VH-VL binders against Flagellar basal-body rod protein FlgF (flgF). Designs and how they scored, part 18

Target 1, 245 residues: Flagellar basal-body rod protein FlgF (flgF), of Caulobacter vibrioides (q06171)
Amino acid sequence: MDNALYVGLSRQMTLRRELDIVANNIANANTTGFKVEDLMVRTEQAKPAKTLDGSSPVKFVMDTGVARNFTQGPMTKTGGDYDLAINGMGFFKVQANGGERYTRDGRFTTNPEGILVTQAGAPVLDDGGGQITIDPRLGPVTVGKDGIVSQGAIRVGRIGLVRPDDLSTFAKDGDNLYRNTTNTAPQPVTDAQIHQGMLEASNVQPVIEITKLIEIQRAYESVAKMMDNTAELSRSAVERLGKIN

## First folded at step 18 (VH-VL)

Design K144 (from K140 with heavy chain S55G)
Fold by OpenDDE, last read:
Structure K144 (fold): chain C 245 residues (1-245), chain A 122 residues (1-122), chain B 108 residues (1-108)
Amino acid sequence: as target 1 above (245 residues)
Amino acid sequence: EVQLVESGGSVVRPGGSLRLSCAASGFTFDEYGMSWVRQVPGKGLEWVSGINWRGGDTRYADAVKGRFTISRDSAKNSLYLQMNSLRAEDTALYYCAKDSYGDWRYGAFDIWGQGTLVTVSS
Amino acid sequence: SYELTQPPSVSVSPGQTARITCSGDALPDQYAYWYQQKPGQAPVLVISEDSKRPSGIPERFSGSSSGTMATLTISGAQVEDEADYYCYSTDSRGDYVVFGGGTKLTVL
């Protein structure tokens, strides 16, 4: 197969992945705490197949992973006592999937045992890695900007708010969770605040994503056309050679 | 006692400059967002500018954008408003206000100063 | 631009209930705050986060929010409650805060 076709195919694969990412962004535009993703691509020069014609190196577009934009999403009121929003760079600690996980989704509730949990039932962890237990007999819960959880005059715990040294070390672990891929534990955050009764909306910008979608589609069509043209040229060349012999 | 005290208001000519100061006391200054709010005599309140608790995020009303600069000094527990290219319509009582959170957008202005009067007149 | 709309004035007799409304498109998603301002004085926060009453504010002050409308209610209005009242909230984009035009409450 001609190098141009391989290049085209590679580009199409990348574009397809980009489409999937953008589609996912759009689908999660209203998901609490969701962070917009972008496909990271790099151009790699490949040695051309030894064609007699000294063909120039072929450049391939390669997928290098997904970048997450952790910029602050808009904060919206809910009035919920267990709804928490982070203003600043930080993550809630939760116990999920057999270990410590991190989330920006502050939709919390209490389970029958009085433990503060995510909507999926994962315990929300305090700054020490322990569970936070709420006693309904002590009255309504207040969460301070510093993460201190209180019922009346009684301190119940402190929300674990942490941040890795490098955000790129957080990998998505489904259900709006992140997993630390390093052996270094995220550190407590001192330059972010928690807002009770609010939630952080996704930082997806639908208009931007739609624009990206259109651009990707156009690019895909362009590549498809190029591949068709290349294939036709190859076919014609073969036919011509066949007639000469 | 939690207190904000504005200063620096005076009479200036159009096109002039003025720097307002707000001295904060009685609370941890660097944990709260701060704002300037002005009020034309006999008129309503108008938000002018805000700065978050770390000073890294500043925003301005359209009317003052490009002319005013908000800043803070944690060491001095002070908020500032540098006003350049002053106009007659900038004449107002200027209040400094403390937010209940580090972000002035998502808290209440729970403490106000008494204001400092800025008069822009030829 | 985002705008909060208040009635310019509300009148009530002593002992009656005063209701001051504030309408804004962002109010479904953002908290409303209320300030009282008496002549020659700085504004005072009277309601936070739609319905929370700060310490020191009389119990007769209450707040509510529904849809695009926030309401400050003064039950059993007193003469000393005569003042200008302002609502404020952040805009939908979270770029700035906006004050309503203010409502003059007359108690007589």
Scores: ipSAE 0.877, ipTM 0.951, lowest interface PAE 0.5, mean pLDDT 93
Fold by ESMFold2, last read:
Structure K144 (fold): chain C 245 residues (1-245), chain A 122 residues (1-122), chain B 108 residues (1-108)
Amino acid sequence: as target 1 above (245 residues)
Amino acid sequence: EVQLVESGGSVVRPGGSLRLSCAASGFTFDEYGMSWVRQVPGKGLEWVSGINWRGGDTRYADAVKGRFTISRDSAKNSLYLQMNSLRAEDTALYYCAKDSYGDWRYGAFDIWGQGTLVTVSS
Amino acid sequence: SYELTQPPSVSVSPGQTARITCSGDALPDQYAYWYQQKPGQAPVLVISEDSKRPSGIPERFSGSSSGTMATLTISGAQVEDEADYYCYSTDSRGDYVVFGGGTKLTVL
């Protein structure tokens, strides 16, 4: 009886973790550049493989007890001059939280000083780690597929894309950002391309996540009923023994 | 000079197979996605298949899925279409097209070949 | 399967404005592209990303997209603009790309 309760409690805690992950995915189904997460019980994943730029094995990485699927999300048009999407493996580099951070979220704007920033005000970094400053007097901004930022004939800077050798070294840092958990700097990439006027949508598929949510809730309720029934049987047995003089 | 030159179009019986080739020159082949687009004479354009710059992401129109295979060879600067189980409805002029980006879907076809004719008849 | 719908034909006199439409449910989320095809020739890109004119394309060509409809506009159409015109785009998820059925522009 006590063994059944411990097994039930352990499963209930695992189901609670799965529920939290699925709920977070659903909450981020419309979050630009969001990468869907799943719970991983540790068995070492031996083969890295790119998705959408390769033949579609799913890659999961673990950084806080969850795995992230970095599959390319759909790209959609916006027409905005400061909206950028990455097609391929790579991340924008930004200055946030006292250091370099990385994101797939290309929703950028300018601050009052003309600096290219994220929605949260973090400067977008060029390939040399400096800020990119847009002068409103120089006309509209153009961002080429290689990341070169220009205003007319004037080159303003270059948005450099980076990636780690191993995606598992990137951990969530809030505000749709990742931090590098190692001392090895992410390396520049040239095999990904930037599309101005587009944004990368979340790779979450909401119907799939809602179906998971329902299944997890039902499993949780079933375990809770099993635990209640076991506790009731144990109490009944103790009550019968307690009537002995 | 930037060019795409298709070859391999022929007359073939229903159920037969045919392999199309497209030779690229005058641009860096490995930086761009490629597609096959077909056109029945007197009719409109139909996208058939696409492949990204690295060759690992391929896509097919529903009408050809399971019968056609797209591939590329970076050493030869060439795009291929293997067509199996050909049907009369596959009769068309087949164009090779270069995407302006490294994918088959996120840019314009800015360079086209002149096409190679495939005829499926007895 | 996702389709782009174009009128089969449009006729204008030289110097008039021609408008060729393209309807598709994914056009709010995806760029439209326009190709001109003259008899015996491969298609030529005339409008990119809804409204951008490639180098070498005359200024009389312009494009727009609003809601589920993209429009190619040829202001002051010339007899040499007589051709078939195709719109091109993708579905909402980027799984497939598709051409419209084509529009024959007659300039007489």
Scores: ipSAE 0.565, ipTM 0.773, lowest interface PAE 2.1, mean pLDDT 86
Fold by ESMFold2, last read:
Structure K144 (fold): chain C 245 residues (1-245), chain A 122 residues (1-122), chain B 108 residues (1-108)
Amino acid sequence: as target 1 above (245 residues)
Amino acid sequence: EVQLVESGGSVVRPGGSLRLSCAASGFTFDEYGMSWVRQVPGKGLEWVSGINWRGGDTRYADAVKGRFTISRDSAKNSLYLQMNSLRAEDTALYYCAKDSYGDWRYGAFDIWGQGTLVTVSS
Amino acid sequence: SYELTQPPSVSVSPGQTARITCSGDALPDQYAYWYQQKPGQAPVLVISEDSKRPSGIPERFSGSSSGTMATLTISGAQVEDEADYYCYSTDSRGDYVVFGGGTKLTVL
């Protein structure tokens, strides 16, 4: 009888963890480049899975009890010359927090020295690990789908995209950044494309997350009711045995 | 010279099948998404189907979903449209179009062929 | 089901400014593109990404987008600009692409 109560408590702890994850997804539904998270699941090798809107593969990776879905979010126009979106599986490199960090958030700008930086002021790194400097005298900046940054006919540099062999090695590092948790460097990517004048939206689908929230809350209530019934049965059995004595 | 050349258009009966081809030259075929766009003579343009640069992502207009299949062959620099269960409404000039990016969703069709005519009649 | 709405026709005299509109609910989030099509010819891209003019397109062609409305403007229209003009864009999630119904520009 007590076994059923312990199973119920274990289930409630799992449901609370799921609730926290779903709440975080909803809070980040409008966060540029955010990747929806789920409670830890068995990691599958890349294979086709149904998505909401098509046959695109869904990929889950594990991160300390949290799986992140790195499926491409929708891209929306901004018209900004320094707004970049990645179409495909890759990350921008930036210099932050004493090292290389990685992001899907392509909201960039220039600092007073002309260096291409994130909104937080972290330099965006080229394919050689150096900074990218824009000279305002050379005209408008263009960024090609291969990441080449130009001003007119002059090549300024190339934004290099990288990807780890295993996406589970990237962990959240704050400020919409990821850090590499291993000593294996992420490798250059040539199968993703950069779109200037666009940003990648979160891949959170709010209706789905709100539905999950409701289901989790109902499951929590159901377990709580089951535990109340179990406790009532135990109390009734003790009362009957007490009358025998 | 950058060029797209469609072929395979002909007259076919309702319920029949037809395969359209599009030969690409003058650009790196594997870097770009491709689409089929059709136009009934004297009428407007209608997007039919698209395929990304890697070939693994395809999309279809509702009117043709389940009947048409888009594919590409990088070795032959060619785009294909297999058209099954053809209807009178499918009668149109079919254009092959190159996207400016690897995915038809977010770019322009910057290169077009001259089209191949498909007529469905009994 | 997502549609781009264009007027069926626009008429101007040579040298006047022609404006062709395109309405769509997703245009605040998605770029509009404009194609010119002359009889018996394939479409030609004249405006990319709301307002960018491809190489080889005359300076009299310009574009803008505000709210749910994109506009192709031909300043000082010439008789050779007489054609059908189509706007093109995607839906709100970027899942489907669509052409507008087309606008016949007459330059008399």
Scores: ipSAE 0.642, ipTM 0.832, lowest interface PAE 1.8, mean pLDDT 86
Fold by OpenDDE, fold request of step 20:
Structure K144 (fold): chain C 245 residues (1-245), chain A 122 residues (1-122), chain B 108 residues (1-108)
Amino acid sequence: as target 1 above (245 residues)
Amino acid sequence: EVQLVESGGSVVRPGGSLRLSCAASGFTFDEYGMSWVRQVPGKGLEWVSGINWRGGDTRYADAVKGRFTISRDSAKNSLYLQMNSLRAEDTALYYCAKDSYGDWRYGAFDIWGQGTLVTVSS
Amino acid sequence: SYELTQPPSVSVSPGQTARITCSGDALPDQYAYWYQQKPGQAPVLVISEDSKRPSGIPERFSGSSSGTMATLTISGAQVEDEADYYCYSTDSRGDYVVFGGGTKLTVL
């Protein structure tokens, strides 16, 4: 009986975490460049202690981490000269939080100094790790599919487009940023293209996430009810024993 | 000179098969998505199939799904359309079209061939 | 299925402005492209990304998009502009491209 409560509690904790992840997906369904997440769970079998009701194995649901789905989000037009979308597997390089970070959010602009920056003000880095400076006197900016940034006939830089060898090494660093958790630098991407005047929408599917949310909530309630019932049975058993003595 | 040249169009019976070819020249073939577009004489344009620059993403119009296969050969700078189980409704002039990007969905068809005629008749 | 709707025909006098419309539910989020096709010829791109004019296309050709409608405008239409015009765009899901039904422009 005690094992049942522990199993229930473990499941409830996992479900709560799933709920948080799904809720976050839904909240970011319209966030540029956002990637949907899913909780990975594993079931482990354990031998319970010897109890009066038998020694049947119990199954625990364990949280094994969060999987991020980096599939391509829909590309939407904006007409903005500094809006960029990546088509393919790759990330923009930015300077943020004291180091190089990566993002799929191509909402860029220029600061008063003419430096290309994210909406949060983080410099967008070129393929060499340097800043990209735009001179308004040179005319409008053109970004080629290869990431080359030009003003008229003048090349002013190349957008840094990179990809890690293992996507699982990218950890979230807030504000649609990723941090490389390894000592190996991400490599330049040659099999993705940049589209100027477009943005990548999130790859969240709201209907699917809402369905998941409902299922998780139902499961949570079911577990709660099971735990209550188990507790009641235990209480009743104790009361009965007390009356006999 | 940038050019696309279609070939392979012929007269076939219903249920037959045909393979169309498109030879590309004058541009870096592997950097661009490609599409087949067909046109019934006297009618409008109809997108048939698309393939991205790396060949890893292929899409088809509902009318040809399961029957047509688009492919490309970088070494030969060629685009292909394998057409199986042909129907009378497939009769059309088939154009090869180059996209302005590697993804044919998000660019313009900026170069067209002159087309090759496919006739499906009993 | 996603569709782009064009008027079947538009007529203008030489020197007048022709406007060809294209309506589609995905156009708020996807670019419209325009092609000109003359009899016996392959289509020619005349407008890309709603309003961009390719090199070699006369300045009298322009494009715009607002909401669910894209418009090809030919200012000062000439007799040589008589042709079929097609709009196209990607569907809302990004699965394929769709052509409009085409518009026959007559310049008389």
Scores: ipSAE 0.873, ipTM 0.950, lowest interface PAE 0.5, mean pLDDT 93

Design K144 (from K140 with heavy chain S55G)
Fold by ESMFold2, fold request of step 20:
Structure K144 (fold): chain C 245 residues (1-245), chain A 122 residues (1-122), chain B 108 residues (1-108)
Amino acid sequence: as target 1 above (245 residues)
Amino acid sequence: EVQLVESGGSVVRPGGSLRLSCAASGFTFDEYGMSWVRQVPGKGLEWVSGINWRGGDTRYADAVKGRFTISRDSAKNSLYLQMNSLRAEDTALYYCAKDSYGDWRYGAFDIWGQGTLVTVSS
Amino acid sequence: SYELTQPPSVSVSPGQTARITCSGDALPDQYAYWYQQKPGQAPVLVISEDSKRPSGIPERFSGSSSGTMATLTISGAQVEDEADYYCYSTDSRGDYVVFGGGTKLTVL
């Protein structure tokens, strides 16, 4: 009985976390390079418990974290010289928040010093960890599929793409950035290509997320009703036991 | 000199099978996506199938899905199209085309072969 | 199911400007490409990424894209420009690619 109420409360907490995650996905459906998230839960097989209705096995649900789907989002044209998209498994390196950070968001620009930066002003790093400086007098910038940045015949630098051995080691760090949670540097990527004049859209599918939202709300109400019924049965049983003592 | 040379086109009966080959030379084959494009005589161009530079991502036009299989062999610098369950409407000149990027869906076909003719008739 | 619509034919006199249009709902989000095909020959790329001219393509060829319409423009068309012209692009999600139906350009 009491075990069943703990399972109901645990499920409501999991459903609330799922709701928050789904709402965040919907809010980021138009965020460049955003990767859809889901709540990772584990179902642990519980010892059998008994209820007033008889023996029923109960499954415990434990929240084990957030899963992030790094599936390639669609690439769309913009025509912007500083708009870059990665086709394949890889991340841009930027200097932010006191260290190297990683992003799929290729909306770049230059600052007044000519340094290639993100929309938030964080320098985009080359394959050696240095800044990339563009001289507006040298003409339009060209970024090849290998990441080589050129102005005419002059090679300015190379945008290096990296990827961790295990994508779970990248954690969300705000502002569409990821941080490396390990001491192992991400590996250079040779199996991805950069497309200038394009951006990667979010891989969120809003209709699917809205459907999840509705299903989560219905599941929450169903669990709440079940818990109300169980609490009334427990109250009734305690009342009868108290009358005989 | 950059070249694509198709071969394997023939006359085949409906329901038959045929394998087309495309030999590539003069460029680094493993850096680029590849596609098959067909043209019925007297009609326009139709994209048939594409494969990315690593070979792991393939796509097919609806008209050929489930019947055709695209593949590539890096050691031989070759692109292939296995065509099964051929129909009369598959009769066309089949071109091999190189994409300007590693993924055929986001670039241009900048190099084409001369085509190999497939005829499906009783 | 995504289609690119082109006029079946365009006729101009030598020295006039030819314009060949291509309509598609995904063109605001995807680049258009233009191919020239002369009889008995493989197609040749003449315009890349809406407006870029590959090396070896005469300056009289130009391209643009606005809204759901891409346009190939041949300024001062010459008799050797007589060919079939195809636009090419992908759908909104980048799932598959398609050619337009083709436009026969006649220069006299």
Scores: ipSAE 0.644, ipTM 0.827, lowest interface PAE 1.8, mean pLDDT 86
Fold by ESMFold2, look of step 19:
Structure K144 (fold): chain C 245 residues (1-245), chain A 122 residues (1-122), chain B 108 residues (1-108)
Amino acid sequence: as target 1 above (245 residues)
Amino acid sequence: EVQLVESGGSVVRPGGSLRLSCAASGFTFDEYGMSWVRQVPGKGLEWVSGINWRGGDTRYADAVKGRFTISRDSAKNSLYLQMNSLRAEDTALYYCAKDSYGDWRYGAFDIWGQGTLVTVSS
Amino acid sequence: SYELTQPPSVSVSPGQTARITCSGDALPDQYAYWYQQKPGQAPVLVISEDSKRPSGIPERFSGSSSGTMATLTISGAQVEDEADYYCYSTDSRGDYVVFGGGTKLTVL
């Protein structure tokens, strides 16, 4: 009887953690480049229809007890010259928080010095780890599918994409950034393309997350009701035994 | 000289099969997505199928799904469309089109072939 | 499936402005592309990414997109602009790509 209460409390704690994750996903359903999270004890790779010519399997990555789905989110138009989306597996490099950080969020702008930066002011790094400087007097910026940044005929630099050997080595670092949790540098990527004038939307599907929210809330209430019934039954049994005396 | 040259169009009976080819030249074939687009004479354009630059992502219009297979061969700079279980409504001029990016969904068809005519009749 | 809706025809006199519309629910989130097709010829891209004009396309061709409607505008239409015009785009998730039904532009 007391075992049922302990199991119930343990279950409620797990459900609360699941609720927090689902609530965070919903809050980030409109966050550029956001990757949906799930509570998983062990990871399981979805098995697509793989052929000899390859495929792109969906992978869940464990991070502090949270699995993160890095599946490509939809790409949507913005028309902005500094809005970039990655089609394929890869991350932009930025200089933030004392080191290299990584992001799928391609909302960039220039600072007063002409340096290409994130919304938070972090410099976007080229393929050699340097800053990219735009001269507004040289006309509109063009970013090719290979990441080459140009103004007219003048090549300004190249945005290099990278990815880790294992996506589980990337952990959240705030501001829609990831940090590398190992000493092994991420590898350059040549099999992804950059689309100027587009942004990658969150891969959160709000209807799915809201359904999870409802189910978690219902499960929490069901456990709470079971615990209340068990406590009442125990109290009633003690009272009846006391009256028998 | 950038060109796409389709071939393999023919007259076939309903239920038959046909393989279309598209030879590409004058650009780096492996950097771009490719599509097949068809047009019934005197009527509008209809997207049929697309394949990304790596060949691992393919898509089909609902009207041809399960009957047509798109493929590419980077060694021969060629795009293919295997057409099975052909129907009268598949009669059309079939164009090969090059996308401006590696994925047909997010770019323009900037280079088109002349088309190859497929006729399905008894 | 996703559809793009165009008027079947538009008529203008030479020197007037022709406007060809394309309606689709996903156009707020996806670029529209415009193709010109003259009889017996393959289509030619005239407007990319809603409003960008490819090299070699006359300045009289322009494009815009607002809400669920994209518009091809030919300012000062000429007789040689008489052709079929198709819009092309994708749905909101990029799963379905389609052409519009086409618009016959008549310049007389």
Scores: ipSAE 0.640, ipTM 0.831, lowest interface PAE 1.9, mean pLDDT 87

